# Ledger of designs, part 8: VH-VL binders against Phosphoglycolate phosphatase

Target 1, 238 residues: Phosphoglycolate phosphatase, of Staphylothermus marinus (a3dnn7)
Amino acid sequence: MIRLAAFDIDGTLTINRSSTVLCLEAIDALRKLEKNGVIVVLVSSNALPVVVGLKKYIGLSGPAIGETGALIYYGEEEIVATTKYSAKQAYLDVLEKYNEYVYGSWQNMFRLHDYALKIRKQYLSKDNEIYSLIKEYVENKYPYIKVGYSGYAIHLTPKDTGKGKALKQIMEKHGIRREETMGVGDSIMDWEFIKETKIKVAVANADPELRRKADIVTTKPSGYGVVEIVEKILDKPP
Key: E = the ipSAE of ESMFold2; O = the ipSAE of OpenDDE; V2 = 0.75 times the mean of E and O plus 0.25 times the DockQ between their complexes.

## First folded at step 1 (VH-VL)

Design sa5 (framework fv_fasinumab)
Fold by ESMFold2-Fast, scan of step 1:
Structure sa5 (fold): chain C 238 residues (1-238), chain A 123 residues (1-123), chain B 107 residues (1-107)
Amino acid sequence: as target 1 above (238 residues)
Amino acid sequence: QVQLVQSGAEVKKPGASVKVSCKVSGYTLTELSIHWVRQAPGKGLEWMGGFDPEDGETIYAQKFQGRVTMTEDTSTDTAYMELTSLRSEDTAVYYCATSRYYDFWSGYSFDYWGQGTLVTVSS
Amino acid sequence: DIQMTQSPSSLSASAGDRVTITCRASQGIRNDLGWYQQKPGKAPKRLIYAASSLQSGVPSRFSGSGSGTEFTLTISSLQPEDLASYYCLQHNSYPYTFGQGTKVEIK
């Protein structure tokens, strides 16, 4: 019996990987999970207010993970940082050196630890090349920072945190065992938290590497794949 | 390549305080989580406390709460453990150790220990 | 607090012998367990992390197994340099707790 399910947002709860539009059927599925006693955790690289706002207006009661695991929201009276370090200096350095290719995410004014870079429109076709360039530069110069790419933004994150570390802390707080968990995502970056769960799920249109590592690959993409897996889980009600 | 070098042995009177240092090289102090472990003569290892990277706070074992303070000076890459109101039972070797518990990171963890600092409390 | 109990408290064995040390947790700790070796007069050294993963540079004669509440450290062919005390440590929850130790002597 699954008692906690963790979901990536962008590309997983949306209608597809190129849109920020929510799949309403997936949102309904999350509500059904909670009504059946499953704790729903939203996991994201977005700034904390973005994730918390989404959670609040969907009506979910479970925790939220923002800033690539650097922050956990348990409630208005309980917000926990998982790291004391910040990627701000590395972020400023990259903006100066690689301004031709990248610009800062507007969300950075609402960030404390994790900082996001957007690839300029004319260079989107070379996104993996630009990501690799920035990753090598940052990880060599700033050994306490790691670099990841979600397909939406390049994230500079302190190494002592991550989506998986934040999820494990939530599991411990709620007394949830690994065997009672499910993780769902679309990006190889999501493997950090999905690997910490028992049921490892990739949506049909996920990165090939994530699909290879997952226990289950849905037949439907993005949010429609979330509906699919939730229905299968609820066929064996807790 | 991480190395932890602790301060030298100390002899203190009951009621005094001792402050042990642990200098980090090969990495910056802010990258590492430093913990402190005590070992009384002929006894086993006892965890005293350390930095919890998940909460961003230092946590102490209940036995030492109120008497121990663990601090860091990032400008000198040095961690400190101060123990106050010393008793003869505090005679022990004190170790600093790194504990990067990145369970979600394949193969990325450190196990580095300082050489230990002997603190002797006169009775 | 999670209590860690080791058995035996001490043992004597000959070079080449297989040595087994057990560690039991008072509650489930998953695989959040490490094994440490302490030679006389020296600082401890980690042998095993995540219950069964061998630390880089540690001889392959050392191995760990177990999960949940029961864990085992095995030395497949004891060497003279293995004379030491061995400790398990749980890092599943604070406070971290060590087992009481097992002293390994060579006959």
Scores: ipSAE 0.000, ipTM 0.386, lowest interface PAE 19.7, mean pLDDT 86

Design sa6 (framework fv_fasinumab)
Fold by ESMFold2-Fast, scan of step 1:
Structure sa6 (fold): chain C 238 residues (1-238), chain A 122 residues (1-122), chain B 107 residues (1-107)
Amino acid sequence: as target 1 above (238 residues)
Amino acid sequence: QVQLVQSGAEVKKPGASVKVSCKVSGYTLTELSIHWVRQAPGKGLEWMGGFDPEDGETIYAQKFQGRVTMTEDTSTDTAYMELTSLRSEDTAVYYCATWYSSGYPYYGMDVWGQGTLVTVSS
Amino acid sequence: DIQMTQSPSSLSASAGDRVTITCRASQGIRNDLGWYQQKPGKAPKRLIYAASSLQSGVPSRFSGSGSGTEFTLTISSLQPEDLASYYCLQHNSYPYTFGQGTKVEIK
């Protein structure tokens, strides 16, 4: 029986990978999972208030992971940083040097450790090249920072943290063993936390690399795949 | 900046083996996912397999499993594709290509070698 | 294996014409679809990635659309240099599979 299930948000709980619109059927499935005693953890690269707000209004009691694992919200009086480092200086440096290609995410004013860059519309066709350029520059100059790209934003994150590290800390705090966990995502970037779970799930429209690594690939995409796996997990033989 | 340069044309007899090389320049091989694609004369493109640097695992199309081996020499930034038990049907231009890097998103890169003609005839 | 079927297998059109090539997957592949152009005697070149994103340096007359199982490549105003074979490629699951190709000739 699983006791904790961790979910990526964008592309996993949404109607598809190009939208921020939530799949309401998936949200209902998360509520059903929690009603059956499973701790539901939302995992995101978004600023903490965005993830916490979503968690609260869905009605989930489990922790939330924001800033690519740098922050964990356990409750209003318990917010924990998983790193002492900040990517803020690297972020400001990149904004100045690569202003032609990128601009800062509006969420950065609500960030402490992880900082996000957006690629300007006219350069989206070169997104991989721009990501590689920034990654090489930052990781060479700031050895304590790593650079990742979600397909939506380029994230500068302290190397000593990540979604997987944050999830492991939550599991330890709640006395949850790996064998009691499930992780669900749509991007190869989600592998960092999904690999730390027992049941590794990719939605049908996930990155091919994630689907290859996963234990289970749903037949339906994004939020509809979440509905599918939740129903499967809650089914029991008579 | 990234360039893939392949070895020259080969003529082999049926039953022989061929090893095609693909040298990477302007980038490091360890950060690239190299794929191999072939094209028989007048025919379409056929994916043979590729190296996934994240897993450190090479994936082959079922049709070639047991006959193909894809390897890499990181010290010389050179990828290789060896095909054994050659048949006349293996006569084709063999391409190495990298569509993905170790960074995400993995697509967006599009670099191809110039192709290596392998002719299998007696 | 996922089968990729292209239509038509060949076509002839005049300079300035709008040309559409379709690609159908035997199962859902989301937007894990690329379009490739191959001119005679040359290596293929990607035109479109992620079903609809234009590859860097490719003329804007090329565009891609579709998701799931049905995809199209459109050349809005065919040029003489567009004489080539065009291939779709799914990279949703292994083995990766190409369509059989569409040969485009100019009248």
Scores: ipSAE 0.000, ipTM 0.393, lowest interface PAE 18.3, mean pLDDT 87

Design sa7 (framework fv_fasinumab)
Fold by ESMFold2-Fast, scan of step 1:
Structure sa7 (fold): chain C 238 residues (1-238), chain A 120 residues (1-120), chain B 107 residues (1-107)
Amino acid sequence: as target 1 above (238 residues)
Amino acid sequence: QVQLVQSGAEVKKPGASVKVSCKVSGYTLTELSIHWVRQAPGKGLEWMGGFDPEDGETIYAQKFQGRVTMTEDTSTDTAYMELTSLRSEDTAVYYCARGYSYGEYWFDYWGQGTLVTVSS
Amino acid sequence: DIQMTQSPSSLSASAGDRVTITCRASQGIRNDLGWYQQKPGKAPKRLIYAASSLQSGVPSRFSGSGSGTEFTLTISSLQPEDLASYYCLQHNSYPYTFGQGTKVEIK
């Protein structure tokens, strides 16, 4: 049996990859893992309050990872930053220099370390060019910041952190070994944390690159794939 | 496994209404929405509308706005498309198609089609 | 609305020939494009999704390429069973729009 399972949220616990609507069957599956003594960790690039709010109202007691790994919520009296750096200055700089192409995520007012930029709709056909331009500018001027693009948002993140670093810190704090863990996601960007787990799971509609790297690819997409893998894990003899 | 089965052909007079059904199996309507597409005789495919789960609303093509209503009964896994104030130019085969989802599910399964003939 | 223009509107080719159909969007649609095959009297069947991904069960002679505004569907070695109309669909923004279709006939 595994002792810890880490899940991406958007596209993994939702009904599909283009929606923020939760798959209620997946949420029920997470609650079943919790009842069976498995620590459930939500992993996200969203601002910490978004992830913590979801975790609390689902009824999960495990930690939450927000801001692309820069923050870990263990409880109200224990919120840990995994980096001393903030991308805020780089973010403000980019907004001023490239405001023709990008705008700031509304969640940035609730962020401390990781900052997100959205590409304006009229420039989405040039998204890779804009991403490349911003990446070159930021990484040259701010050598402690890395720039990633999910296809939906450009994230400016301190280089010394990530979803994988945050998950490893949680595992160490809770005395969990890699061989006792599972990671589930839908995006190649999730590989950063999934690779740190023993059972590497991609949902059926995940990026082809992630499906290729995963140990298990579910037959069902998004949240329905989560239901599938959770049932397999809980049916496994201890 | 996945199958979309539509109701049978209809013949209607101008001004009447028609309600076409699409029963899904192999998955549930709570998992993925249904969209409707029509094809007039000898013409191409035309998107009519479908449920957008991000907005929580059904979106209709402007041409049909005010005349079409798309509903889903999750208890029977049946989607419906009702078109009112029928005109002769509404004569077409009406298809239901599975999807709205990133990269995988846009119209990956289709119903067999329902011929609606509007003639006086 | 995003206009999808296919070329050619019809073509006739011999078995074994390489056939290409082009689809042009009036605005950038990223890779939010699918290709659909409709045989006479039948419902459409998806061949390609995300501009270049082959639908499971579709023969490997079919392939898609492109992004942004220019897309192509290629049939590397045309077979008699490929007699059909082919449609591109953009699902980047509402309303979703289809190309006008390309009718493929076998000589």
Scores: ipSAE 0.000, ipTM 0.411, lowest interface PAE 18.0, mean pLDDT 88

Design sa8 (framework fv_fasinumab)
Fold by ESMFold2-Fast, scan of step 1:
Formats: C-alpha cells, structure tokens, sequence
Structure sa8 (fold): chain C 238 residues (1-238), chain A 124 residues (1-124), chain B 107 residues (1-107)
C-alpha cells in the first residue's frame, strides 16, 4: 500500500521537458491519489512560492519541497529550512566573475538558500565546460556549497541539504516507512529523492542515468507517464 | 498517429486577407504546439511563428508581426493562421507543423509532423 | 537572429555515392537541430532530430552528426528516391531559422 508519492514538477508533471505547461491528465492523476488518501508531495528546484502556489491550486494537502530541498512547506505557520547555509554569496560571486557566460534566474529574487544560473545562448555549445569551470571555482572557494547541472540550469545548493534529505524529513514527520512510498522524476538530479522511496519511477523521456537506476520506466513521457504509473498503482497495490 | 489536414488553395487580390486552417487528429490541439512555415515558389522554408507552450504565448517572426495572427479553436482541434494586407510576395505554400511533446529520444524537437500545405496565390 | 548556412547549395551525385551536407550556426545551438527532406511537390519530412537521432521509419543510410555550431547530414549510399532539397533547422531560440537548403540531384 502506497501512503506517500513524491513527484518532480518540471519535465515530470508538464507536457514535456522543454515546457512549463502542465499535463492536465497528470494533475487529474494527482487528485486521484489525494482522494484515495495518498500524501502527494511536490518536489522542485523552483523557489518555494512557485511550488506552494501550484500545490494549493491543484488541491493537494501534502507538503511541498522547494529550492532543491532547502525548504519544506507544511503549512502557513510551518515553513522549515533544512539547512542553515545560503548559496547567495557564491551566486553573486559567480555572476560577477562569469558574467560573460551566465546570468541569474529571475526566481533568485524569491530564493533564500538555493540559487540558479542560466548559461547564455551563445555559450550553450560549451555548457559542460562552463558547468565544470563554475563547479570547480565554487566548490573550492565555498566548501559548503555543491554545484549541479540539470541541462537547463546550474544550481548552487548547500551541501548539507537536498531533495532526498527534505523527503526523508517529511516521511519521518508523517510516520511513513520507505516501503510505503513512490518517487517519480525525469532528471538525474531527482535521483537524490527517488532513491529514498520504495517504488523508483522514471518517466520514458527521463535522463538515461535515471532510467537505468529506476525500478520502473514508464512507456509514456513526462505527465503522460505519471498518468500511467498512477493508474498502475491504484489498480495494482504493491 | 498525429495528422495535420490543411484547408484548400486560395486565390486573393492584393490588400485582402487569408485565413488558413490546420485540423489536428490523433491528439488534442491543447496538447500540441502548432507552428507555421511558408515557402515561396522556388524558394526555401521560412518560419512565421507558432505557439510556445513554455510561456503560453504565440511568437511571431518580426517580418510578419502586425500582419499575422495565429489562433486555436480547441473545441474543433483546429489551428488558424490569418495573414492580412496581402502582397504579391506573399504567394507561397503555407504549412502547419507540430513541435512534439517528445520524440523517440524523449525530448522536445521541432516539426515532427507537417500538414500537406496550402497554396495561397496573390494576384490582381 | 541565428543564421543557418548550408553547404553546398546544390550537388549532383551518382547512385551509391556518399553525400555530405554541412550546416553552420552563427552561434551555439547545442543539439537543437533537425534535418528535413522535401521531395518535389511534397511537404517536408523530418529525417534527423537532436542533431544525430534518426527519425523512426527513415532509412539507416541517413545519419547526422555535430553539436554547437557545426552539423553534418550524411547519406552513405545515395538512392534515386533521395532526389530532394534538404534543410537544417535550429530551434534553440526564437525566431526559428532554416538553412537556405541543399538541392540533391542524381546523375
């Protein structure tokens, strides 16, 4: 019996990995889980207000994880930081030093701990070189910060937190065992939380590395894969 | 299977407007991005614009901005491209094409499925 | 705007020949490049997506390579039915831009 299901948002609940447009069938599937008593947790690298807004208007009662795990929303009076550190200084440093290659995400004005950089379009052909350069610089100068690259944004995140740490804290607070959980995502960055669940799901168009690690790879991509796995879970309990 | 079926050939006088339709089958229009591409006789392909699902708005090429309007009727799964103030240089075959949710690589890449084309002739 | 330049603009080759068409972007576009075949009187068809991935149903003699700014479409053994114009397209940023096209004729 699954009691908690955690979902990445971008590329997982959307119509594809290049869009922020929600797959409405996936949203309906999340509502079906909610109605069946499953705690639905949205997990995201987005700023917390983006995730909380989405959760509230879908009608999900479960917690939300924002800023790559640095913040958990349990309710209006209970917003918990999973880290005491902020990547803000490292972010400002990188913006000044590597302004030729990167610019800041607009969401950074709403962030407290995790900060995102975008690679300028003219340098996308060198994205791995730029990522490695920034990673080397930041992790040497700011040993409490880790640098990840999703293919879309470079994230500067405190080392003592992550999507997996946040999800484990939610499970502990709600008395949920790992055996009662499912995690669904599209990016290797999602492995950090998916690995903490019993049923590890990658959508069909997920990163190859994530698909290799997952227990289940859906036949349909992104939100359509979410519909597929939700129907399977509701029809065939673990 | 996704199919795009376009409206028939049109002959227009300079200064008139034309509205080309593109009927989507196999998926709903709200789940597909439709873009428009034209090709003048003996010339190459020219992108005109299309719906960008990431920001929820339609993007037009600067050359056509102010003269072109791209709309969708989700109740009939039909996309439209209307071009106004027609000139002789607008004589072309107009195509609609999908930007798919995914392809066999699992990522979004442009123009998997194309309509058959609509010839618009502008002559006096 | 990103400019896409193809070379050659036209070529004539014999059945069985290896044909190579190159496409250059004026700035980095990663692998956001497709190759399209347009036979006389027909709508274009996608041959290659993501710079190097073969479209389902397209013969294996077609292949694509490259990333960033330099891209190549190769036809390993030209067939009579390959008489067509070939276009590259970048969809990395708006406006989307096509190369000027390469006309392939068979001797």
Amino acid sequence: as target 1 above (238 residues)
Amino acid sequence: QVQLVQSGAEVKKPGASVKVSCKVSGYTLTELSIHWVRQAPGKGLEWMGGFDPEDGETIYAQKFQGRVTMTEDTSTDTAYMELTSLRSEDTAVYYCATVPYYDSSGYWHAFDIWGQGTLVTVSS
Amino acid sequence: DIQMTQSPSSLSASAGDRVTITCRASQGIRNDLGWYQQKPGKAPKRLIYAASSLQSGVPSRFSGSGSGTEFTLTISSLQPEDLASYYCLQHNSYPYTFGQGTKVEIK
Scores: ipSAE 0.000, ipTM 0.410, lowest interface PAE 19.0, mean pLDDT 87

Design sb1 (framework fv_fasinumab; at its last look DockQ between E and O 0.01; V2 from the best seeds 0.00; counts 0 for: pae E 17.1 > 2, placed apart)
Fold by ESMFold2-Fast, scan of step 1:
Structure sb1 (fold): chain C 238 residues (1-238), chain A 121 residues (1-121), chain B 107 residues (1-107)
Amino acid sequence: as target 1 above (238 residues)
Amino acid sequence: QVQLVQSGAEVKKPGASVKVSCKVSGGTFSSYAISWVRQAPGKGLEWMGGIIPIFGTANYAQKFQGRVTMTEDTSTDTAYMELTSLRSEDTAVYYCARDYYDSSGYPFDYWGQGTLVTVSS
Amino acid sequence: DIQMTQSPSSLSASAGDRVTITCRASQGIRNDLGWYQQKPGKAPKRLIYAASSLQSGVPSRFSGSGSGTEFTLTISSLQPEDLASYYCQQYNSYPLTFGQGTKVEIK
């Protein structure tokens, strides 16, 4: 029986991987999971207030993970950092050195540990090259910072945290065993938390690396794939 | 234009190790994965494993687990495949091929020229 | 592991003939299938990706079809330069696996 299900947001609960528009059918599916006793955890690289706001207005009671795992929201009186380090200095350094190619995410005003860079429109065709350049620069100069690219933003994150570390802490706090968990995502970056779950799910349009590693690949993309897997779990529990 | 260039032929004795290199040019090395595929004389293609340089993560076929190690040197845009405890059955042409970890492409659009490894006593 | 079975193992045909090679997966692989051509003494070359998409620069006489578990590679009008071994490959899940190959000879 699944007692906890963790979901990536962008590209997983949205209508597709190029849009921030939520798939309302997927949101309804999350609410159905919770009505059936499953703890729903939203996992994101977004600033914590964005994730918490979404969680609250959907009506979910489970924890939320923001800043690529650096912050966990359990409630208004319990917000936990999973790292004591910040990528802020590395972020400012990259902005100065590579301002021709990147700019800072507006959400950085609301970040403490994880910092996001956006690639300027004219350079999007070279996004992997720019990502690689920044990754090599930052990880050589700032050995405690790691660099990831979600397709939406380049994230500078302390190495001692991540989405998987945050999810494991939530599981421990709630007494949930791995055998009782499911993880769903669309990006190889989501593998870090999905690998910590029993049922590993990739939506149909997920990165090939994630699809190849997953236990289940949905037939429908993004949010529509979330509807598919939720129906399977609720109708025929494993 | 992407090109994969492999190191030259090797002759090894049983029990030795061999390390084959694959130098990538024309693209951003860390933006894709590199797979290794071997072909014994007169036989078909066999996937050994692959590495995703940006993650430092390797996936190996079960048959080679414990004997193969795939690594990369991003400073020289070179991927490596090291096979230990060589047997006569390991005599084969070893290919590197470009793969993709994300949705930007599909497997094995470019291949190296192949490296013949002969294991004989 | 997903087993890929090709048929036939070999064939001989004349220039201008229509040639079909089939590939069967032991479980559903969607359209995560590629076809490769290997000429004697050369590295393989990708012909088809995503089951039916033609690789840029590959002659239009080559085509792929199928989804799920049954796939075909068709050469509509065989040419002398098509003498080669042909391999299907699934990339739906690890480990990646190839069919055993089909050797195409021209009479």
Scores: ipSAE 0.441, ipTM 0.766, lowest interface PAE 3.1, mean pLDDT 91
Fold by OpenDDE, look of step 2:
Structure sb1 (fold): chain C 238 residues (1-238), chain A 121 residues (1-121), chain B 107 residues (1-107)
Amino acid sequence: as target 1 above (238 residues)
Amino acid sequence: QVQLVQSGAEVKKPGASVKVSCKVSGGTFSSYAISWVRQAPGKGLEWMGGIIPIFGTANYAQKFQGRVTMTEDTSTDTAYMELTSLRSEDTAVYYCARDYYDSSGYPFDYWGQGTLVTVSS
Amino acid sequence: DIQMTQSPSSLSASAGDRVTITCRASQGIRNDLGWYQQKPGKAPKRLIYAASSLQSGVPSRFSGSGSGTEFTLTISSLQPEDLASYYCQQYNSYPLTFGQGTKVEIK
């Protein structure tokens, strides 16, 4: 039986991958999981205040993961950093060198460890090239930083942390076995925590690579896919 | 091509147990559920339950709770259905069928050939 | 449990006839309904899924319609090889349940 379910936010709990609007049906589904005793964990690369805000207003009581796993929120008096490093300097160097192609996320003023870059509108058609360029530069100059791209933003993250590490710490804290977990996402970046779960789920419109890796691919996109998989989980006997 | 191949016919006494196997080939075993449906002679179809290999858990119809056990061996892509405390009313053809878990529900696209279980004194 | 009421229990028609079988659900099941054909001595075969989607390889003379609580399977032109029992099945919620079946005979 599933005791913990982890969900990405952007593109997973939203209406689609091009919108930040939450899928209301998905929100209801998450609430139902909690009512049935499942620990629901929100996992995101967003700044922690954004994730915690969403968690609270959605009405969830479980832990929240922000900054690509660098921070875990258990409560107002318990925030845990899973790294002691910061990508801030790397971020500043990228801005100095490649500001023609990218700009800093507004959330960076609220970030401590993981920093996000956005690709300028006129260069979106070359997003993969720009990502590769920045990745090579940063990972060569800063060996302790890894660079990822979610399709939404380029993330500079300390190598000793990640969504997977954060989720594992949560599982350990709550005494949850891997066999009792499910992970749901839409981006290849989500594989980092999804691979740590027993039931690995990709929504229908997820990255092709994530869909290939996942055990289950929903027929509905994004939040509607979440509804689909939650209904299946809840219909199972304990 | 996906195929479901079931074990052979069984003849049992009342009170005995029977275990039917269903081997799946040509597909991804762990991504689907295997449901069991039985049909008494001249009667309709009755869903007994299903097992989802990826979950390692089964969902049984209430009628069979405590008497049926569904298991799987992912190493051999084989599902099993064991029915205990057999009665004459359990005489039927037992089918396994593939059920989608990763969809909103398009079950039973492939069926086994059926296994006749006869319970008689 | 969701009860599926299928009608008629049996029918006899001639080759070329239009045949209609109905299925009623005790509660709304959206389009989570399948139709199956079972020929004598054989395992069931899925004809329709999602209430109206035709299974690959199934002749176009078969069609499904309906949503919510009322569903219909139609054979536009009955063929001799269509002699079989037909079952509707809901998969909206557990436990999965079938209609009692319709036996179709050819005159």
Scores: ipSAE 0.000, ipTM 0.498, lowest interface PAE 15.2, mean pLDDT 92
Fold by ESMFold2, look of step 2:
Structure sb1 (fold): chain C 238 residues (1-238), chain A 121 residues (1-121), chain B 107 residues (1-107)
Amino acid sequence: as target 1 above (238 residues)
Amino acid sequence: QVQLVQSGAEVKKPGASVKVSCKVSGGTFSSYAISWVRQAPGKGLEWMGGIIPIFGTANYAQKFQGRVTMTEDTSTDTAYMELTSLRSEDTAVYYCARDYYDSSGYPFDYWGQGTLVTVSS
Amino acid sequence: DIQMTQSPSSLSASAGDRVTITCRASQGIRNDLGWYQQKPGKAPKRLIYAASSLQSGVPSRFSGSGSGTEFTLTISSLQPEDLASYYCQQYNSYPLTFGQGTKVEIK
């Protein structure tokens, strides 16, 4: 029934929401989906090389979405941009103006369209205040750029793209109907792609807002929740 | 200093094809896009399309879709524009110009010298 | 497509005159507008980007203003070497489009 399953990485495939350590059981679950002919799509705000490297080394053949939807990797000779705009000018402006509070993600040297800022550790208790300040500044000065925050990084992204738009393009290209899809995430920022899928899944430790919108909330957190939902999907009575 | 140098003038018959080259020097070729703009005699400037070298992805103005091909060779920092099924109204000067696929710069800061393509009836 | 309409299509002015060329976009383009000068027989050259920012090496007698749908290129004191056609160009949306041009002649 399910022909495509889309997964966020950070906070979803990891051991928890504060670590980049992968849950190996979740990786095994993704490999089981692959073996059963399910197109597994990693959907991430990470730079495309990070997402593509991960998908290749864990053994997935499906497309990958990076830069918050701005880039889709279909294969070595087919990488597609979903926007002509870039947040680079806005990012450099913010970095210069707000360097006391934020610094650039190391991944930005590999990005084209979406740019990430990290809040310095001494200011994490004020993270929502800093996010709101940057959002107001950027969206007033750069009306083609949207600002988001998932607790990992502040992302500056062109308004005409997103994880949902990118996933829909993949679905259209592969002839996959919405009824044949599942989306799994941990952040309200993932709703943009999850809403485009039939089976909408939030892991147990997901943002409350995402849990309220999901069809299924797992009983286990992050990667352990991924194991739970994959086993449920693959274990069907004949 | 960034410089765009185009191939020489061409005279073609209707129905033929032309391929114009644009060699970029003095900059990082793969960090930019190359747009192609043409100008018929006594007329204004018309954007034809462009290529994003890092992805090899081209976008074309709808008017030219199906008969224009834009390519690049990153080993020689050269962009190409090929126009097929030429007709007399394709007589124009064809320019390459540096463009940006993102907001890291502003379009058309450097132009090639132009290549006159004449399509004789 | 965003249509760019320039006015006037041509003009003739004396050295030292103040010259104004206007450009109207068929929809809002914020400040995503450039101005270009093309001397006879030569490739275009960018004068202005982001509606009002002067390109390096361009004389200060050139200035740009406007946002949204209405834009102006001003030459504060016309010089003999300013004989050219001038084009506005939007880069807010594909396809990229130019105004039809304004030919400036020196009396």
Scores: ipSAE 0.000, ipTM 0.421, lowest interface PAE 17.1, mean pLDDT 89
ESMFold2 (binder alone), look of step 2: mean pLDDT 90; pTM 0.930

